# VH-VL binders against tRNA threonylcarbamoyladenosine biosynthesis protein TsaE (tsaE), part 32

Target 1, 162 residues: tRNA threonylcarbamoyladenosine biosynthesis protein TsaE (tsaE), of Nostoc sp. (o52749)
Amino acid sequence: MTIDQMTIDQMTKIFLADKESTLNLGILLGETLTAGSVILLEGDLGAGKTTLVQGLGKGLSITEPIVSPTFTLINEYTEGRIPLYHLDLYRLEPQEVLSLNLEIYWEGIEIIPGIVAIEWSERMPYKPSTYINVLLTYGDEGSRQAEITPFNCTISDLIATK
Short names: E, the ipSAE of ESMFold2; O, the ipSAE of OpenDDE; V2, 0.75 times the mean of E and O plus 0.25 times the DockQ between their complexes.

## First folded at step 21 (VH-VL; framework fv_lerdelimumab)

Design j2 (from g4 with heavy chain S31D, light chain D51N; at its last look DockQ between E and O 0.85; V2 from the best seeds 0.84)
Fold by ESMFold2, look of step 21:
Structure j2 (fold): chain C 162 residues (1-162), chain A 123 residues (1-123), chain B 109 residues (1-109)
Amino acid sequence: as target 1 above (162 residues)
Amino acid sequence: EVQLVESGGGVVQPGRSLRLSCAASGFTFDDYAMHWVRQAPGKGLEWVAVIWYDGSRKYYADSVKGRFTISRDNSKNTLYLQMDSLRAEDTAVYYCAKVPYEGKGSYTHFDYWGQGTLVTVSS
Amino acid sequence: SSELTQDPAVSVALGQTVRITCQGDSLRKYYAHWYQQKPGQAPVLVIYGKNYRPSGIPDRFSGSSSGNTASLTITGAQAEDEADYYCSSRDSSSWHLVVFGGGTKLTVL
C-alpha cells in the first residue's frame, strides 16, 4: 500500500495487500482524526479490526501494547496525542449494549474526548449522529478491503487541525 | 421539586444487618440511575454503590463488595441498600443520590442528594 | 491509581480569587465534578464535566483541567462560600465506579 493509495479523505474503498497495509491505514487515521471521532469497525473474526486499532494507537504515538478488550469490554489509553477508547462488543447482545450508555464516550460531558474505536459495532442497536464506518472484508491471497463510509459527515469534517 | 429521603438508619452491633431505603419523588424514578454515598463522622465522602435505572447493572466499592447489596423497586420509587456483616468502619451518614440524565445509567455526577441517614455500628 | 488528591485546607480573603485543586490518574481521561458541602448538609453539585455549572450556581464558580489535574476556581469569594469542597471522577481502571477526593476546607477570611 502506497501513501497515495492510503489517502482516504476522498475515498470509500481501499485495497489492503497485507497486515502492514491495515496498520498503515490505522496510522493515517490516528494521525489525522480529531477528538470526538467515532470509528465503528465491522467484519468477521480475523478481518483486521484489532490490527487497524493498533495502527490508530501508533498514529497517536501510543507505545503501550494495544490488545482486543473482548473480555474487559473497554481499554482506555491516555499516552498519546489524544485519548484512545477501544471497545469490543463481541460478547454482548444489542439489549446489553443499550444498558451501557456508550454515548458517554463521544458526547464530551464526563469523558474527555478522544478517538472511539468500536469493534463488532454490528451489535449496536443505535449509532452516534456522526461516525465513520469501516467494514473489513477478506480478499484474495491474504488481502483485505476496507469500505469506509462516513455518516452525517465527510472524512474532512473529522480533521479539525494538524 | 426533586426529593430524596433516606430512612432505616440506626445503631447496630457488628456482624448485624440493616436495610436502608431512599424514597424518591419529583422525577420519573425509573429513568435514572441511583447511587449510595457515605460519610464517616468527621471524614470525607466515600462512594458505595450504583444501580442502573432498570436494575440491570450494579457496581460496588471494594470496601463493601460481598457485604452490601443495592436494589430498587421502580413501582414504589424506592432505592434500597442491604447492609450485611456490618463493621465499625461502616459507621457513616448514608446518602442516596441521582444522576442528572434520563436513561443514562453510566453517569457519575449527582445533581440531587438526600439529607442522609446515620448508621452507627458499635459494640 | 484511582486516588484523587486534594489539599486538606485553603484560605482566601473576602473578595479574592481562590483555586482548589484535585489530582489523579483518572483525570487524564475523565473530567472531575465538584461538590460544595456545608456543615450538617448534603453535598451540592457546583461544577461538572469540563466547566458546566448547574442552574442556581453563581457564575463566580468555574472549572478547568489539564493533564491529571482539575481545578475549581472561585472568583470574588463570598462568606457563604466557606465550606468543604470535594472533587469526584471515575475510577481510572473501572470506568463505572466513582471516586472522591479527600476534600478541601475553604476558609474565607
Scores: ipSAE 0.780, ipTM 0.886, lowest interface PAE 0.8, mean pLDDT 90
Fold by OpenDDE, look of step 21:
Structure j2 (fold): chain C 162 residues (1-162), chain A 123 residues (1-123), chain B 109 residues (1-109)
Amino acid sequence: as target 1 above (162 residues)
Amino acid sequence: EVQLVESGGGVVQPGRSLRLSCAASGFTFDDYAMHWVRQAPGKGLEWVAVIWYDGSRKYYADSVKGRFTISRDNSKNTLYLQMDSLRAEDTAVYYCAKVPYEGKGSYTHFDYWGQGTLVTVSS
Amino acid sequence: SSELTQDPAVSVALGQTVRITCQGDSLRKYYAHWYQQKPGQAPVLVIYGKNYRPSGIPDRFSGSSSGNTASLTITGAQAEDEADYYCSSRDSSSWHLVVFGGGTKLTVL
């Protein structure tokens, strides 16, 4: 990555007409992202965060149903191309998040690198050094919009070329 | 130099209680998570419990859950294991072990071990 | 709880290479750590994570992983390497729990 790319992170806005569109965005990300990728998901309740992660799973060829980890905190799926670690911080305060040391999932020391998807990432008191932020917002007539922002990376840097 | 010294082991009858201690020195004790690991005579290692650096989180193996309590006194640089309702299968050398990273209780490899203290549960 | 399985015993000739393998479902998502234990002594960490050696551990020790397995390799076995070796990882059912393998007795011939 060039210095210019490091200093200017370009946001991409994607229109999501329906739930299927959100799922398809997830599929694309699951098919292209490499091990070690972290996706931080923001958006109101019902904005489609879990749907996007379901897409990720499908893109990774995970056949096990992907469900919200709101109560379990973390769901781990290992049957895909690479592991998927699905986290949901909805019930946690930032101080609680800090104490859990969730960074172990992307540090690559004890946990095998995969895709880390974190719902309600705004609850994180700190961020990884490199990640993709996805903000899902409501649009008109039930549509949604995804705002994708890379941090200390480009989308292409995290996407494996097929 | 990091040192961990276990104490409190001995012979007890089934159903009785025993409290183990681990005295730590050579590092900032209150910055590190601590673990208990046991080893039955002539057998393998078995993980027992973990406690966060500040005592805010504790986790146990199923084999001891509800019977054992891990705790710590950071002012005394001491780790404890309260063992209640002891069983014959609890007979083992009990080791205290240190994680290598400050303020990260979630790591599960141990860079330092004590020499252990023997607990024998027998009628 | 999950389990890690190891062969109970293996042997290696002096100067030769030996691989000790650990198998379990947890190894599909967690790296294994390896401990060496000699009679009457506490365990010593020899490898952790994908392939990290603690300070003081000889470079003849290395770690690897594949599928649901992890391996400790000793390249050029020495007499002092004769010991019990245990793999360890997080439990597959809960990332907060730790599990050990049954241990492997390594004999150096």
Scores: ipSAE 0.885, ipTM 0.937, lowest interface PAE 0.4, mean pLDDT 94
ESMFold2 (binder alone), look of step 21: mean pLDDT 92; pTM 0.946

Design j3 (from g4 with light chain A32V; at its last look DockQ between E and O 0.83; V2 from the best seeds 0.66)
Fold by ESMFold2, look of step 21:
Structure j3 (fold): chain C 162 residues (1-162), chain A 123 residues (1-123), chain B 109 residues (1-109)
Amino acid sequence: as target 1 above (162 residues)
Amino acid sequence: EVQLVESGGGVVQPGRSLRLSCAASGFTFDSYAMHWVRQAPGKGLEWVAVIWYDGSRKYYADSVKGRFTISRDNSKNTLYLQMDSLRAEDTAVYYCAKVPYEGKGSYTHFDYWGQGTLVTVSS
Amino acid sequence: SSELTQDPAVSVALGQTVRITCQGDSLRKYYVHWYQQKPGQAPVLVIYGKDYRPSGIPDRFSGSSSGNTASLTITGAQAEDEADYYCSSRDSSSWHLVVFGGGTKLTVL
């Protein structure tokens, strides 16, 4: 798959034939996104959110197993090119999400900047000022799609350069 | 000018209770998370507890969990530490400290500290 | 258990540069904060985050980090810099909690 570094001013749909396609999308994002990037993941149970994050880890050169932090809320990985902060909001109500002040993970003051990936971001009653939304949906004939929507940014702004 | 003034320290026997107060002025107290940090005489700093600006979240060091209760009264600009089942190892100067950002309970650096109040736990 | 390790003491000659270190595995993901404490006084924040100085802190104070180690550097040490220095960060397993290093006594010769 291809993410145009130059022009990302509206939603992009990407067809995902299988689990490997979802993984490869994650790998591309992990290889290219810069520290401070926030990825908001949406989709039904089993839609491939954790597979995308596993790809993200591979793109970052993380060799540790990546599993959804459903019970721990947050798993933090420092092995790769930049940190990966993997959040899963499945078990939280919106009031609880608000109360956690999760913005500390992307504000870059106390936590070393990395890529923030948030599963079940539908549970958030707010969004960061800058983010990439990835909605994973099932389609006809068992197909899946990734709908990638940058907000208040372009993907080229979030891709590591020189 | 930001001021934090602790009070309520003293000498108590083991197993007894004390309540510390921290009177705050010079800032909008109800917008800031507040912490307690203690220092045994001649020793290093040890974090004790935090309370978020609205009291919605409280966290404790393992050494005090279940014995100490942090609280605040925003109408009186006052932070409290209720210390129950006191032990000799609780002997310390207790400082209150504030986080520098409004509404940011998750931040953990402190821009202002009180001068502390001494708690001595002895027979 | 101590999660942040500091040397207990260091010395510097007046006008020279000194580095105070803080080590811990959590420092690969969390910045440290540095506090100065003079005898009989409350701590004072001198550096927070990557290398931010509060208002009133001289620019001879700077912070840095690499791997699992963070450092406070004082260039051109002054007599008034003689103090205890504490690093502080987040608990490695409970990111809401605060931890302090054991402190480093700086003597200015």
Scores: ipSAE 0.724, ipTM 0.860, lowest interface PAE 0.8, mean pLDDT 89
Fold by OpenDDE, look of step 21:
Structure j3 (fold): chain C 162 residues (1-162), chain A 123 residues (1-123), chain B 109 residues (1-109)
Amino acid sequence: as target 1 above (162 residues)
Amino acid sequence: EVQLVESGGGVVQPGRSLRLSCAASGFTFDSYAMHWVRQAPGKGLEWVAVIWYDGSRKYYADSVKGRFTISRDNSKNTLYLQMDSLRAEDTAVYYCAKVPYEGKGSYTHFDYWGQGTLVTVSS
Amino acid sequence: SSELTQDPAVSVALGQTVRITCQGDSLRKYYVHWYQQKPGQAPVLVIYGKDYRPSGIPDRFSGSSSGNTASLTITGAQAEDEADYYCSSRDSSSWHLVVFGGGTKLTVL
């Protein structure tokens, strides 16, 4: 990545007409993202964060049902192309999040690198050095919008070209 | 130089209690998670418990859950293991172990170990 | 609670290469750490993570992993390498828990 690309992170807005569109976006990300990728998910309750992660799982060829980790905090799926680590910080305060040391999932020292998807990422007191942020917002008539912003990377840097 | 020194071991009868201590020096103790690992005579290593740097989180092996309590006093650079309702199978050398990174409470590899203290539970 | 399995004993001729293997479901998502323990001594970390060596550990020690297995390889075994070797990783049921293998006694012939 060039210095210019590092200094200018371009946001992409995607219209999501329905739940299936959200799922399809997840599928695309699951098919193209590489091990070590971190996806930070923001959005109100019901905005489709879990649906997007379900798409990720499908894109990774994970057949196990992907469910919200609100209560379990962390769900790990290892049967896919690469591991999927699904976290939900909904019930945690920033200080509690800090104590979890979530960076272990993307540092690759003790945990095999995969895709890390974190719901309610706005509760994180710090961010990884490289990640993509996905903000899901409500649109009209039940539609949604995804705002995808890369940080210290480009989407192309995280997406393997097939 | 990092040093970990366990103490408090001895011979006790089943059902009794014992408290182990681990005195730490040579590093910023209050910044590191600490673990207890035990080894029965002639047997392998068994993980016992972990406490996070600030004591905010504790986790235990199923074999000791409900009976053992891990704690720490950061002002004294000391790690503790309160062992209640001791059983014969708790007989082991107990090691305290340090994680290698500050504020990384969930890391599971240990860069430094104490020399251990022997706990013998017998009638 | 997950389990890690190791062969109880292996042998290697002086100067030859030996591989000690660890197997368990947790290894599909967690790396394995290796400890060396000599009689009457505390364990010593020799390999951790993907293939990292702590300072002071000879480069003849290396780590690898595949599927649900991980291996410690000693290339050019020395007499002082005779010891018990334990693998360790996170528990498959909870990433907060730690699990050890049963240990492997390495004899250098």
Scores: ipSAE 0.486, ipTM 0.833, lowest interface PAE 0.9, mean pLDDT 92
ESMFold2 (binder alone), look of step 21: mean pLDDT 93; pTM 0.951

Design j4 (from g4 with light chain S93T; at its last look DockQ between E and O 0.88; V2 from the best seeds 0.76)
Fold by ESMFold2, look of step 21:
Structure j4 (fold): chain C 162 residues (1-162), chain A 123 residues (1-123), chain B 109 residues (1-109)
Amino acid sequence: as target 1 above (162 residues)
Amino acid sequence: EVQLVESGGGVVQPGRSLRLSCAASGFTFDSYAMHWVRQAPGKGLEWVAVIWYDGSRKYYADSVKGRFTISRDNSKNTLYLQMDSLRAEDTAVYYCAKVPYEGKGSYTHFDYWGQGTLVTVSS
Amino acid sequence: SSELTQDPAVSVALGQTVRITCQGDSLRKYYAHWYQQKPGQAPVLVIYGKDYRPSGIPDRFSGSSSGNTASLTITGAQAEDEADYYCSSRDSTSWHLVVFGGGTKLTVL
């Protein structure tokens, strides 16, 4: 990559009035992100991480239910435009995450590239070279805020379409 | 000069036990995940088990789970397969195989194989 | 638990092109790996991942995948290509487990 093909540390804040707004953000991402994209999701329980991933699935034209893989760790969906790999690290300590070698999901050697969405990514002791970080926080009157920070990538099409 | 040499095969009766060994040389054994793969006479390949480079994780095919135990001694550069409660369907050539990447237990293709050791389970 | 299905036998005329196929649900999300096995010998990795060829494997070997199907293609088949060929991938339900296809015997006529 060249410097003009990437954005480093530019955060974008998006107001999410309700659950439908969070879902619509996910739909936009699912419609626009390419295979090999990694989305790291952060935020407290109930902040909307799973709702965002459900939007990703809708944007990919996945019709089967998308549920948090808190116990299974990984749910994989091949129904849509490209694969969706949905991970939830809630039950793991960082050292346990390290020992799983999860980088196979974005390295593109053995696993066919898709969108990787990781809930509770603050449990990760390492990160991919390219990703989008989404921090979901509570706002006023039941609203949410999404703080979107790209690393070694461009999200300008996301802002322009919404 | 990667070399993998299996040993410990032989003829045993059903219900008995055997321990297979795989002696490794020509690479840093303690950095690589190791697998066992078997092949019944005249049949195809069947994956058996994996052990990660540090022994921290082990996984088994359903056909052997609860009867076989994979292990390794990194100080001796040796991989083991303890096979208990052997059955006729366990008759096969047993191969050890290595993953090509250091510290990558989750990769599942094999760049080097041993020549195998024959286990025959019959009465 | 997932099955990889291969035709048990395929023939090709010397110098012609042949495809050996492997089908299974795992292949919608995991690449196949391909091994060649000659009589009395251990398997040899010939293709892995998308279409990567280990050092020493002739460039007439290539791989491809689409949907739930992976293929090994040999262009300009030679007598020494006569062997059994196995595809391998991950279990569709338990991604850390390995599965093999049943194998395809390639005869070069």
Scores: ipSAE 0.773, ipTM 0.873, lowest interface PAE 0.7, mean pLDDT 89
Fold by OpenDDE, look of step 21:
Order: structure tokens, then C-alpha cells, then sequence
Structure j4 (fold): chain C 162 residues (1-162), chain A 123 residues (1-123), chain B 109 residues (1-109)
């Protein structure tokens, strides 16, 4: 799988035949995204959000198991190429999200820049100035579809060429 | 000018309680998270607790969890530390400190400190 | 809770450069902040984050990080720089907690 040049706010749709495809998309993103990247993940329960983040971890060479942070809210992994910060807002209301000040993860003041992946990002009362939005939806026969939209950036702006 | 003034320190016996206050001025107190940090005589700094701007979140060091309670009265621009079941190892100068950003309680560096109040726990 | 470690004491000749280092697992994902404390005084923030200086702090103070370490560098040490220096960061086990190093006493010779 390759990621073509995406212009700002241009949505790209990717067919995901199975769980492995979702994982592979994550791997690609983990291999190419740079520190400071924010990925906002949307989709219904079971749409593959956590699977995508597991792919991110694999792409970053993280060997520690990546699990859903539904209850912990935030999982941090530091053994990879760059840190991975995995957040899940499933249990939180927008006002509660606001109070967490999640922007500390991409502001780069106290936390070392890495990849920030936020599940259930639709619960965020505001978004960062730059991010990639990934909407995962169900397809037929167990397939999924990813809709990737860059905001105030192009994919190339966030992807380092190997 | 930002000012933080701690009070309430003194000498107490182990097992007793003490309540510290920190009077804040020179900034919009109700918009900032506040912290307590202590320093035993001749020792280093030890983080104690944090309370968010609206009091909605509180966190404590393990060494004081279950014994200390951080609170605030925004109408009085005052931060509090209720210390119960005091121990000898709680003997320290207690500082109140503010974070530099409004509404960002998760930040952990402090731009202003009070001069501290001494708490001595001894038999 | 996690731990930050510092050398208890270092010395530097007047006008020379000295580096004070802090080490801990939390520094793999969090930047360190540095405080200066002189006898009988409250701590003063001298460096925070990647390498930010608060207003009023001389530019001879700088910060850096590598791996699980963070360093405060004083380039051209002055007599008034003699003090205790503490590093601080978020706790490795919980991002809501704060930890301090043991402190380093800097003597200016």
C-alpha cells in the first residue's frame, strides 16, 4: 500500500478487506509519520481503530503489546522510533475531554513529540491546528473503509520519506 | 505582580492535623492549577499535590495519599492543604506553586513559588 | 512512582562551562524542568521544556535532552550561579504526577 500525495483537506478513501489490511495501513503510517503528528480516529465500536493503532506501533518498532486505552484513557509507548501516545475518549464527554488538556501531547512543551493517536476523537471539543483524520466505517462482508483527511497539512508534510 | 503567601505552619505532634493556606494575588487565581511542594530540612524538593483550576481534579504523591487533602476557594483566592495523621517525615517547608498557563492544569512546571511555611512534626 | 537522579555536587571555575545531568525513565517521554535554589530562598524556574528560558533568566542557561537524560548547561558560570539545582518532570507511571531529582549543589570556584 502506498499513500499518494494528498492536498490539504482532500479526503482519500481506502478499502480495507480485513483486519490485516487495517493493521498494514497503521504500519505504513507508523513508518512514515514524523514526531508531532496527530491522528484523530473516528468510527463505530469494532471499526478497527485500535487495530490501526496497533499497526502504528508495529511501524514504529514497538514490541510491547498495544491495547485499548478505554479504561486507562492514555497509554504511552517509548521503545519505538518515536513515542506513541494512544488516547481513547470513548468514556468521556466533551467537557471532560476539555479538562484533560490533551493538547499537552502535541504542543511539545513538556512532552517529547511523538505520534498522538486519539480514538473517538469526535468527542473532542476542539482540534489541533494540524492533524490527520481517519474515519473507519464498516463495509460489506466484514470489510472496512478508511477515509483519511488531512487538516492544515498534506500527507507529505507529515510523512518522512525513507 | 504575582504573589503567593503560605501560612498555617507550626509544630505539631505525630497523629495530629494541620491546615495550610496559600493566599494568591496578582493573577486570575480561578484560572490556574495550583500545586504543593515540600522540602524537608536540608533535603530536596518533593512534589505533594495538585488541584485543577476549578477543583475538578486532584492528584497526590503516594507519600501523602489518604492523609492529605488539597482544596481551594476561588472566591477567596486561597489554596489549602489539609494534613491529617501527620508523621515525623512530613516535617518540611511547604511551598505553594502555580502553573504558567490558564486552564491547563496538566502542566507540571511552576513559574511562581511562595516563600513557604514550616511544618514540624515531633513528639 | 518514577525517580530522577542527579549527582549530589559539582564544581565549576568562574567563567567556565558546567553541565548538570538528570537521569530517569520519565525523561524518555517528558522534558525536564530545572529549578535554581539558593539558601533560604524558594526555588526559581530557570529552564523548562525542550529548552525554554523564563523571562529574566540569563541566556547562559540552556537545556538539552538525550535518551533517558536531561541536562542543564551553564555557559560562562558566574559567582551568583552557585546554588542547588533540581530537575523535575512528569512521573513515568502517571502523567498527572510530578517528580523531582535529588538536587545538585553547584560550587563556583
Amino acid sequence: as target 1 above (162 residues)
Amino acid sequence: EVQLVESGGGVVQPGRSLRLSCAASGFTFDSYAMHWVRQAPGKGLEWVAVIWYDGSRKYYADSVKGRFTISRDNSKNTLYLQMDSLRAEDTAVYYCAKVPYEGKGSYTHFDYWGQGTLVTVSS
Amino acid sequence: SSELTQDPAVSVALGQTVRITCQGDSLRKYYAHWYQQKPGQAPVLVIYGKDYRPSGIPDRFSGSSSGNTASLTITGAQAEDEADYYCSSRDSTSWHLVVFGGGTKLTVL
Scores: ipSAE 0.676, ipTM 0.876, lowest interface PAE 0.6, mean pLDDT 93
ESMFold2 (binder alone), look of step 21: mean pLDDT 92; pTM 0.949

